Miniprotein binders against q9bqp7. Designs and how they scored, part 20

Target 1, 240 residues: q9bqp7
Amino acid sequence: VPQNWFPIFNPERSDKPNASDPSVPLKIPLQRNVIPSVTRVLQQTMTKQQVFLLERWKQRMILELGEDGFKEYTSNVFLQGKRFHEALESILSPQETLKERDENLLKSGYIESVQHILKDVSGVRALESAVQHETLNYIGLLDCVAEYQGKLCVIDWKTSEKPKPFIQSTFDNPLQVVAYMGAMNHDTNYSFQVQCGLIVVAYKDGSPAHPHFMDAELCSQYWTKWLLRLEEYTEKKKNQ

## First folded at step 17 (miniprotein)

Design wi18
Fold by OpenDDE base, fold request of step 21:
Structure wi18 (fold): chain B 240 residues (1-240), chain A 104 residues (1-104)
Amino acid sequence: as target 1 above (240 residues)
Amino acid sequence: DLEEKIRRLEEIIRKLEEAVKLFEEGKIEEAKKILEEVLRELEELIKETDDPYVLKLLDMAELLAEFALDAAKRGDLEEAIQLLKWAIEYLEWAVEEVKKLEEK
């Protein structure tokens, strides 16, 4: 049980998304500060076993690709992910705010992969927007807040070369989603609350993306796990 | 300043290499002291880093260095040395990525 329990949902906010669809999605810039990001907290609280597994994988890849080849591979994976997020932001943004759509960004297998998910996405409230949890002292940049199949969700877009048909195969991604939800629900820059999460795993080959929907109950379960990771991080940094 | 960031990273790498040598020589307490210093310097550098890719590399290096210090505290010098070698690799990679940012 977390020592410093905090609710994921804000009882002072209405569970009903205010029916005023903002004409423009929120895009709050991430402030550079000493506050740890969700990604940093999750990374710094990896277990020794997880680290050794990653290093063993790295060593195998270096044997296969060479050192420079592995660096190039990793850089390309990162770049492809970035371009995918940029393309999605462009697609989900209102037409009036669309700078010249780089048509080249839209020509990817990842974009093809998510087309069936995008059909069920509406009511975009935020895109690439910063969230801050002042009490728990963490920040994050969420990908999207929108309605998925009529339910308001924090949506997190992921790229993968391997199928991830189960939410368990997404590792810490559920923790990331609920961390963003909890922060957003208590961030004064947001007037609404989110109770659901969605992880979308897009594939490079254009095969149909896997949606992993998280209801309020599942979000609450992962929120407890997130709080434990945050406490572990906080304790670790106090002992340094 | 990206040049200053590179300098700081290279100094951290040098200190970690020294710590490896000290562990190999059986100078455990001296090596631990250097690691504790490096961890503070690395934490400061991370707080000043905005590039998400560089941050990812630095976070891995920090985590590995922390595990190395813990291994050394347990008397597992072989594990400590291995973890530090991996940390150095991530820091060297971070230097390369920072250099690429300077060229843009």
Scores: ipSAE 0.752, ipTM 0.902, lowest interface PAE 0.7, mean pLDDT 91
Fold by ESMFold2, fold request of step 21:
Structure wi18 (fold): chain B 240 residues (1-240), chain A 104 residues (1-104)
Amino acid sequence: as target 1 above (240 residues)
Amino acid sequence: DLEEKIRRLEEIIRKLEEAVKLFEEGKIEEAKKILEEVLRELEELIKETDDPYVLKLLDMAELLAEFALDAAKRGDLEEAIQLLKWAIEYLEWAVEEVKKLEEK
């Protein structure tokens, strides 16, 4: 039960964008400050059991691949995820077509995997854009805000191959989405708000990606869990 | 300055290795003091780090070191030592990644 509950939605804010420039997605730059990011809050509030499970998985991978092989595997997974996000930003941006030096990224299995999802995505409002919740004091970098099948969503793109050692035991992705949503809805850089979320899991082999839609009620339920994690983080750092 | 970041990380690693040795010798309060200093230094370094991959490694090392301090406060020295050894592995990994960034 959060001690200092705060609403995820802003009743004074429209869910419709201003008509002044609807075709140019926002990209607010991330600024370094003293407040924590969403991903740091979630990582720093992992339980000891989750950390031990992650280390057990890591040791099994090292037995299979060797230490150097494991580090190469992990680095490649990270790079593939980064390239996937860059490719999606390029695809969804009307100001960009393809980046000259990385056009081969558009030929990945992950991009093939999401094609059927992209056909249902329109009205892109933000891409790779910073959000800040000034009242609750956290920041984030959201992947995308766009309509999915007619519903305006905070959209998070995930690649899936094998568990990654830094995030696997937590499966905190719904918390990440609602944290971005809450921050955006209370960030003066944004004139509209979003009430739905979408998590898209893309696959390396090109198999159809899985969309996980989150309506407003589900987002509100996860928002409560996010507030608990933020509270845990704040209390932990208060003692340092 | 990537070279300075490497030096700071290597100093933190040395301090954690000394803390492990002190825990193994039963000098618990001295080891805990070093660990508290390391956690403070690591948090400052994390705030100065922009590379997301290096950040993931440093965040994990910080969490493991925090769990190690907690284990030491409970008197579970075997757990504290194991957690610190894992934290050192992440920091050594981070040094390797920062060196790769410097070569570019």
Scores: ipSAE 0.782, ipTM 0.912, lowest interface PAE 0.8, mean pLDDT 86
Fold by OpenDDE base, look of step 17:
Structure wi18 (fold): chain B 240 residues (1-240), chain A 104 residues (1-104)
Amino acid sequence: as target 1 above (240 residues)
Amino acid sequence: DLEEKIRRLEEIIRKLEEAVKLFEEGKIEEAKKILEEVLRELEELIKETDDPYVLKLLDMAELLAEFALDAAKRGDLEEAIQLLKWAIEYLEWAVEEVKKLEEK
């Protein structure tokens, strides 16, 4: 049990989006400060076993691709992910519909992969928006807040070259989603609450993306795990 | 700013290489002291880094260096050395990525 328990949901916020669908999604800029990001907390609290597995994978890839080849591969994966997020922001933003959509950004296997998910996405409330949890002292940049199949979700878009049909195969992504949910639900910049999460795994070959829906119960379970990771991070940094 | 960042990274790499050597020589306490210094320097550099890709590399290097220090505290010098070698690789990679940012 976390020592510093904090609720994921804010009882002071209504679950009902106020009927004023903001005509424009929120885009709060990330303020860089001394506050750790969700990604940093998760990265810094990886287990020794996870690190060794990652390094073994890296070494195998270097043997296969060479050192420069592996660096190029990793750089390309990162760039493809970035471009995918930019394309999704453009698709989901009502204002950017007027800018000449770089047609090249839209011509990706990843965009093709998520088309069936995008059909079920509506009521976009936030895109690439910063969240801060003032009490728990962490920040993050969430990809999207929107309705998926009529449920308001924090949506996290992921790219993969390998199938990830199970949520368990998404590693710490569920923790990231609930961290963003908990922060948003307690961030004064947001007037609404989210109770669900969605991880969408897009595939490079354009095969149908896997949606991993997280209901309120599953979110609460992962929230407890997130709090433990955050405590571990905090203790680690106090001992340094 | 980027040149200074490169210099700081290169200095951290040098210190980690020294720590590896000290561990190989059995000078455990001296090596630990260097690692503690490196961890402070790396944390400062991370706070000043905006590029998410560079940050990812630095975070991995930091984590590996921390695990190396813990291994050294347990007397697992072989593990400490291996972890430091991996940390150095990530830092060298970070230097390359910072250099690419200067060329843009």
Scores: ipSAE 0.719, ipTM 0.887, lowest interface PAE 0.7, mean pLDDT 91
Fold by OpenDDE base, fold request of step 21:
Structure wi18 (fold): chain B 240 residues (1-240), chain A 104 residues (1-104)
Amino acid sequence: as target 1 above (240 residues)
Amino acid sequence: DLEEKIRRLEEIIRKLEEAVKLFEEGKIEEAKKILEEVLRELEELIKETDDPYVLKLLDMAELLAEFALDAAKRGDLEEAIQLLKWAIEYLEWAVEEVKKLEEK
């Protein structure tokens, strides 16, 4: 049980769409601060077993591709992910804010993969927007807040070369989503709250993306796990 | 300054290589002191790092160095050395990525 329990949902906020839904999605810039990001907390609290598995995988890939080949591979994976997020931001942004859509960004297998999910996405409230949890002292940059099939969600977009049909195969991504939800629900820059999460795993070959919907109950379960990871990080940094 | 960042990373790599040698020589306490210093220096660099890819590499290096220190505290020098070698690889990679940012 977390020592410093804090609720994921804010009882003082309404889930009702305020009549003043801004026509433009929120895009709060991430401020560089001494405050750890969600990504940093999750990375720094990886288990020794997870690290050894990753290093063994890395060593196998280096044996197969060579050192330079592995570096190129990882750089390409990162770049593909970045381009995918940029393309999604462009797609989900209002037409008036559409800078020249680089048509080349839209011609990816990953964009093809998510088309069926995008049909069910509406009411975009935030894109690439910073969240801060002042009490729990963490920050993050969320990908998207929108309605998915009529439910307001924090949406996190992921790229994969391998099928991830189960939410468990997304590793710490559920923790990332609920961390963003909890921060947003208590961030003064946001007038609303979110009770659901969505992880979308897009595939390079254009095969249909896997949506992993997280209801309020599942979000609450992962929130407890997030709090434990945050406490582990905090204790680790106090002992250094 | 990206050049200064590269210099700092290269110095950290040097210190970790020294720590590996010290562990191989059985000079455990001296190696631990170097690791503690390196962890402080890495934490400072991480706070100054904006590039998400470089940040990921530095986070991995820090985590591996922390696990190495813990292994050394348990007397598992073989594990400590292995973890430090992996940390060095991530830092060398970070140097290369920072250099690419200077060329743009």
Scores: ipSAE 0.749, ipTM 0.901, lowest interface PAE 0.7, mean pLDDT 91
Fold by ESMFold2, look of step 17:
Structure wi18 (fold): chain B 240 residues (1-240), chain A 104 residues (1-104)
Amino acid sequence: as target 1 above (240 residues)
Amino acid sequence: DLEEKIRRLEEIIRKLEEAVKLFEEGKIEEAKKILEEVLRELEELIKETDDPYVLKLLDMAELLAEFALDAAKRGDLEEAIQLLKWAIEYLEWAVEEVKKLEEK
């Protein structure tokens, strides 16, 4: 139970976001500052038990691949995720011209994996855009705000080499989505708000991606969990 | 400056290696002092890091070092030493990644 609760929605904005006047997608630049990012808060609040499990998994992978092989594998996975986000931004941007596109970004199993999801995405409002929650004092870089099957969502794109058919298998991803949502809803750079979320898990082999839709009630449940992680982070850093 | 960042990381690694040795010798308060210094230096370096992959490695090293300090405060020296050795591994990995950025 968080000691300092704050609402995920902004009462000064409609709880029925008006998407009737679309604009060029927002891309607020991320600026480095002293306040923590969503991903840092989540990483820094991992439990000791989770860290020990991670190290055990790492050792198993090193036995299989060798130390250098493990580092190469991990680096490649990270790079694939980065390129996936770049490709999606390019695909979804109305201002991207053919000259500005890298054809190699468009050729990947991950892009094939999400094609059926992209058919249901429209009305893009923001792409790779910074958000800040000035009251709760955190920042983030959201992937996309768009309509999915008619519902305006904060959309988070993830790559995975393992199937994640259920939202519970996406670990902290729902917390990322609601943290971005709460920040955007209280960020003066945005004139609208969003009450739904979507996590899209794409697969390297091109298998159909799994969408995980989060309605307002589910977002509120995860928002409470996010606030607890943020409180834990803040308390830890206060003692340093 | 990437060259200066590498030098700072290597100094942090040396300090952590010294802290491990001090813990093994039972010189707990000296080791804790070094660890507190390292945590401050690592936090500063993290604030200066732009590359998201290097940052991910540094964040993990910081968390492990923080757990190690907590373990030392509880007197769990075996745990503190293991956690520091893992933190060193992440920092050495980070040095490798920064060198790759310097070499393009």
Scores: ipSAE 0.791, ipTM 0.913, lowest interface PAE 0.8, mean pLDDT 86

Design wi18
Fold by ESMFold2, fold request of step 21:
Structure wi18 (fold): chain B 240 residues (1-240), chain A 104 residues (1-104)
Amino acid sequence: as target 1 above (240 residues)
Amino acid sequence: DLEEKIRRLEEIIRKLEEAVKLFEEGKIEEAKKILEEVLRELEELIKETDDPYVLKLLDMAELLAEFALDAAKRGDLEEAIQLLKWAIEYLEWAVEEVKKLEEK
């Protein structure tokens, strides 16, 4: 149980009867400051056993691909994820001015994989937008806030190749979503709040993506786990 | 700025290589002092890093170096040395990635 509990939802926002959608999705710029990001908190609170498992996986890949081959592989995986997020931002952003679109970016297995999900996405409120929790002192950059099947969600897009992905990052995905949600719900740059989450895992070969919906109850459960990880991070850095 | 970042990373790598050598020679307190200095320098560099891929590599190197210091404090010198060697690998990888950003 966290020592410094804070609610994930903001009651001042849940009762707004009249809200108008912005003409363009919010894109709050990420400001560099001293407080940690969600991803740094999660990475810095990995256990030693998790790190040793990752290093063992790394060594197996190096044996198979060579050191240069492994570095190329990981660089390509990272680039594919980055391009996937860029493509989704482009697809979900309205074009109010003449803009160039890279059609080659839009032709990927990952984009094919999510098409059935995108049909259920509407009412985009935010894209690649910064969030900050002033009280708990952390920041993040969320992928998307939109309605999925009629429910307003913080949506996180993930890529997966045919080989098994890192088990570690998969375990942390729900924590990332709720950390962004809690920050957004208490960030003065936002006038609305979100109580649901969605993690979408897209596949390189174009196979249908797997959506993982998180209702408010599940989000509250993961919020407690996020608070514990943030507490661990804070205590570790205070003692250093 | 990228050239200065490369220089700072290479200095950190040299300090970690020195710490590994000192651990292997049984000069534990000298090695710990260097490692504490490196951790401070690495945290400063992380705060100045914007590239998300480089940042991922630096974050891992920092975590490994922190585990190595903890291992050294417990007397697990073989573990401390292994963790530092892995941290060096991530830092060398980070240098390669920063050089790619400089080439544009």
Scores: ipSAE 0.771, ipTM 0.904, lowest interface PAE 0.8, mean pLDDT 86

Design wi19
Fold by OpenDDE base, fold request of step 21:
Structure wi19 (fold): chain B 240 residues (1-240), chain A 103 residues (1-103)
Amino acid sequence: as target 1 above (240 residues)
Amino acid sequence: SERIKRLEELAKEILRLVEELRKITDDPYVLKLLDMAELLAEFALDAAKRGDLEEAEQLLKWAIEYLEWAVEEVKKLGVSPEEIERLIRKLEEAIRELEELLK
């Protein structure tokens, strides 16, 4: 059990989004302060065993590709992810705010992969928007807040070259989603709360993306795990 | 005891270099590399404190590799060439120290 328990949901906020569908999604800029990001917390709390597994994988890849080849591979994976997020932001943004859609960004297997998910996405409330949890002292940049199949969700978009049909195969992604939910639900910049999460795994070959829906109960379970990771991070940084 | 102390000091130096690089860049890709270097250096420091010299040395080697990679990426971004040159010199000193410890 976390020592510093804090609720994921805010009882002072209505689950009913105020009926004013904001015509424009929120886009709060990320202020880089001394406050750790969700991503930093998760990375810095990886176990030694996880690190050794990653380094062994890296060494195998270097043997196969060479050092420069591995660097290029890693750079390309990162760039593909970035372009995918930029394309999704463009797709989900209202037409009036659409800077000239770079049509080239839309021509990807990842975009093809998520088309069936996008059909079930509506009521976009936030895109690439910063969240801050003042009490728990962490920040993050969420990808999207929208309705998926009529349920308001924090949506996190992921790219993969390998199938991830199970939520367990998404590693720390469920923790990231609930961290964003908990922060948003207590961030004064947001007038509403979210009770559901959605992880979408897009595939490079255009095969149908896997949606991993997280109901309020599952979100609460992962929230407890997130709090433990945050406590571990906080303790680690106090000892430095 | 002296070898342990040198490994601990090297781990601390890597952590200082990571912090200095983090001040000059906000690039998400570079920050990811720096986070790995930091984590590896922290594990190396803990290993050294436990007297696990072999583990500490391996972790420091990996930490330095990530730090070198981060520096290369920062150079490509064209950020603060004078500060990067200073950090490169410090990194080269850290590499020399590791090479001496591995002999």
Scores: ipSAE 0.745, ipTM 0.890, lowest interface PAE 0.6, mean pLDDT 91
Fold by ESMFold2, look of step 17:
Structure wi19 (fold): chain B 240 residues (1-240), chain A 103 residues (1-103)
Amino acid sequence: as target 1 above (240 residues)
Amino acid sequence: SERIKRLEELAKEILRLVEELRKITDDPYVLKLLDMAELLAEFALDAAKRGDLEEAEQLLKWAIEYLEWAVEEVKKLGVSPEEIERLIRKLEEAIRELEELLK
């Protein structure tokens, strides 16, 4: 159990946006500061076993593609993820016209993959928006806050090649979502809170994306695991 | 004992180079590569302190590979070419030190 447990939900905050809230999604800019990001905390607290597995996978990819081929592959995967997030922000933003969108940005298997999910998404409240946990002192950049099938969620969009049996990054996805949720719920830039999460895994070939809904109970379970990772990070950095 | 000290000093130099590169750019892809180099160098430092010399050497090799990769990506950005060349020379020194330790 974490040394300093802290609740994921804020009892002093409404779980519904007020009617007077702006209709344009929030986009709080990410500021440079000395406090760690969610993704840095999770990356820096990878176990040695996870790192060795990643390096073994890297070596196999280098054998198949060559070193330069592997670097190009990895760069393209990162770019595809970036473009996917940009496309989703564009699609979900009420301020952009369809004719102003990059047509090639919207032409991807990943966008095709999520179309059936997007039909159930409404009431977008935040897009690519910074969050800060005022008490626990960590930051993040969440992808989306919107209703999914009537439930207000922190939504995280993930790209995936055709799944392999053992992929490490999927393990941390729920931790990332709950960390963003906890930060948002304790960030003075937001007047409401969110109790549910959604992870959407999109596929390059356009196959239907898999939604992973996280109700409040599941979020609380993963929140405990996040607090342990944050605590581990904090202790590690104090020894440096 | 001397080999342990050299491995620890090399790990610390890699960590310093990571911080120097962070000053050159905030490009998110470069930062991801630097985060990996940092973690690997920290694991290597811990392995050296435990006397796990073969593990420390392997981890340092991987950390340097991520640093080399990060430098390649920074070159593509075209920022601070004189600072990049200075850091490349320091990275080449780190590579030579690792090669000496592997002998």
Scores: ipSAE 0.793, ipTM 0.911, lowest interface PAE 0.7, mean pLDDT 86
Fold by ESMFold2, fold request of step 21:
Structure wi19 (fold): chain B 240 residues (1-240), chain A 103 residues (1-103)
Amino acid sequence: as target 1 above (240 residues)
Amino acid sequence: SERIKRLEELAKEILRLVEELRKITDDPYVLKLLDMAELLAEFALDAAKRGDLEEAEQLLKWAIEYLEWAVEEVKKLGVSPEEIERLIRKLEEAIRELEELLK
């Protein structure tokens, strides 16, 4: 159990924004502070077992591709993920056009993979927007806050290609979502809150993406696990 | 022992190099490589303090590999070339120290 429990939801907020006509999604800029990001907390609290398994996988890839080939592969996977998120931000922005200049950004199997999910997404409240939990001292950059099938969600977009050699485990995906949710629900830059999460895993070949919905009860369960990881990080850095 | 102290000092030098590289770029790809180097160096420092010398040496090898990779990526960005050349020399010194420790 975490030493310092804190609620994920804010009873002083509703799930409906005070604005009558939100025409432009929020995009709060990321602050340059010593406050750790969600993804840094998760990465820095990897176990030695996870790290050794990752390095074993890396050595196998190097055997197959060569060292330079492996680095090229890793860079390409990272860039494809970056392009995927940029394309989704463009698609979900109001009045964005899909002109020739955006054509390369939108031409990927990953974007085709999520088309059926996007049809169920509406009421976009935030895109690529910073969140900060001032009490717990962490920051994040969430992908999207929008309604999915009528439920307001923190939505996190993932590519399905093999786990990148230096990024967090797939078991961390729910922790990332609830960390963003908890931060947003207590961040003064936002006037509303969100109680559900959605993880969307897109496929490189364009096959239909798989949505993983998280209701409020499941989010609360993962929130406890997030608090433990944040506590581990804090204790680790306390003795620098 | 002397070997433990040298492994600890090498881990600390790697951590200092990570921080210096963070000062010259905010590129997300480089920062992820630096986060890995940092984690590995911290594991190595802990292993050295426990007397797990083979584990500490392996972790330092991996940390240095991520740091070399990060330096390569920063060079592609073309930012702060004088600073990156100074850090490359410090990294080369760290590599030589590790090679001496492995003997």
Scores: ipSAE 0.787, ipTM 0.910, lowest interface PAE 0.8, mean pLDDT 86
Fold by ESMFold2, fold request of step 21:
Structure wi19 (fold): chain B 240 residues (1-240), chain A 103 residues (1-103)
Amino acid sequence: as target 1 above (240 residues)
Amino acid sequence: SERIKRLEELAKEILRLVEELRKITDDPYVLKLLDMAELLAEFALDAAKRGDLEEAEQLLKWAIEYLEWAVEEVKKLGVSPEEIERLIRKLEEAIRELEELLK
């Protein structure tokens, strides 16, 4: 159990955007500082056993592809993920026309994979937007805040292909979502709060993406686990 | 005891190199590689302090591999070529020290 508990939801904040809010999605710039990001906290608190598992997988890949082949593969996976997020930001942006978008950006199996999800997404409030939890001292860059099937969610887009895993652990996806949620709910740059999360796993071959919906109760459960990881990180860095 | 001190010092040098590379770039892919090098070097430092020399050596090997990878990615960015060449020389020295420890 965390020693420095803090609530994920802000009781002083409405779950609905103010009528005076702008019609375009928020995009708060990420500021560079010493405050750790969500993804750095999660990566730096991996267990030794998790790291050995990843290194074993890496060694198998190197034996199969060669050193240069593995580095090329990993670089391409990273680039595909970056392009996927850029494409989704472009698709969901209300101020861009389809003719102004890079046509190669829109052509991928991952984009095909999420089409059935996107038709249930509306009311986009934020895209690729920075969040900061001033009290708990962490930052993040959330992918999207929008309604999914009528529920306002922090949405995280995830790519998946074989072989797995990427360099980071996939079991941390729910922690990432709730960390962004908690930060946004207490960030003065945002006038509203979000109580639900959505993880969307897209597939390279275009197969239908799998949505994982997180209601407020599930978010609260993962929030506790996030606080433990943040405590571990903070304690680890005090000794340095 | 001498081996333990050498492994600890090598881990600390790797951590210094990680921090120096962070000053050169904020590229997300490079930072991801540096985060792994950092974690592995920290595990290696802990293993060395416990006297687990074989584990410390393996962890240092992996940390150096991530550092080498990060350096090559920074070279692709074309950022601070004089500083990156200085860091390459330091990394080569770290590699030689690890090779001597493995004998």
Scores: ipSAE 0.794, ipTM 0.912, lowest interface PAE 0.8, mean pLDDT 86
Fold by OpenDDE base, fold request of step 21:
Structure wi19 (fold): chain B 240 residues (1-240), chain A 103 residues (1-103)
Amino acid sequence: as target 1 above (240 residues)
Amino acid sequence: SERIKRLEELAKEILRLVEELRKITDDPYVLKLLDMAELLAEFALDAAKRGDLEEAEQLLKWAIEYLEWAVEEVKKLGVSPEEIERLIRKLEEAIRELEELLK
């Protein structure tokens, strides 16, 4: 059990759209500060076993591609992910911002992959928006808050070259989603709460993306795991 | 032992270099590399404290590789060339120290 238990859901907030919900998605800028990001917390609390597995993978890739080839590969993977998020932000943004759509960003296998998911996405409330949990002292940048099949979700878009048909194959992504949910639900910049998460794994070859829906119960289970990771991070940084 | 102390100090130096690089860039890709360097250096420090010198040395090698990679990426961004040059000199000193410890 986490020592510093905090609820993921805020009982003072409603899931119902207020009639005053802005037609424009929220885009709160991420501020640089001493507060750790969700990504930093998750990365800094990786197990030694996970790190050794990653380094062994890296060494195998370097043997195959060379050192420069591996650096280029990693850079390209990162760039492809970035471009995919930029394209999605452009697609999900109101039409008034459409005039500056780089058509080249839309011509990707990843965008093709998510088309069937985008059909079920509506009511976009936030895009690339910062969240802060003041009590638990962490920040993050969430990809999207929207309705998926009529349920309000924190949506996290992921790129993969390999099929990930099961949520267990997404590693710490469920923790990231619930961390964003918990922060948003207690961030004063947001007037609403989210009870569901969605991880979308897009594929480079344009094959249909895998949606991993997280209901409130599953989110609560992962929230407990997130709190434990956050405590581990906090303890680690106090001892330095 | 003197070797344990030197490994601990090297791990701490890598952590300082990571912190200094974090002050000069907000690039998400660089920050990811720096997070790996930091994590590896912390594990190395813990290994050294336990007397597992082989593990500490391996972890420090990997930490330095990520730190070198981060510096290369920061150079490509054109950020603070004078500060980067200072950090490169410190990194080169850390590499030399590791090479000496591996002997």
Scores: ipSAE 0.744, ipTM 0.890, lowest interface PAE 0.6, mean pLDDT 91

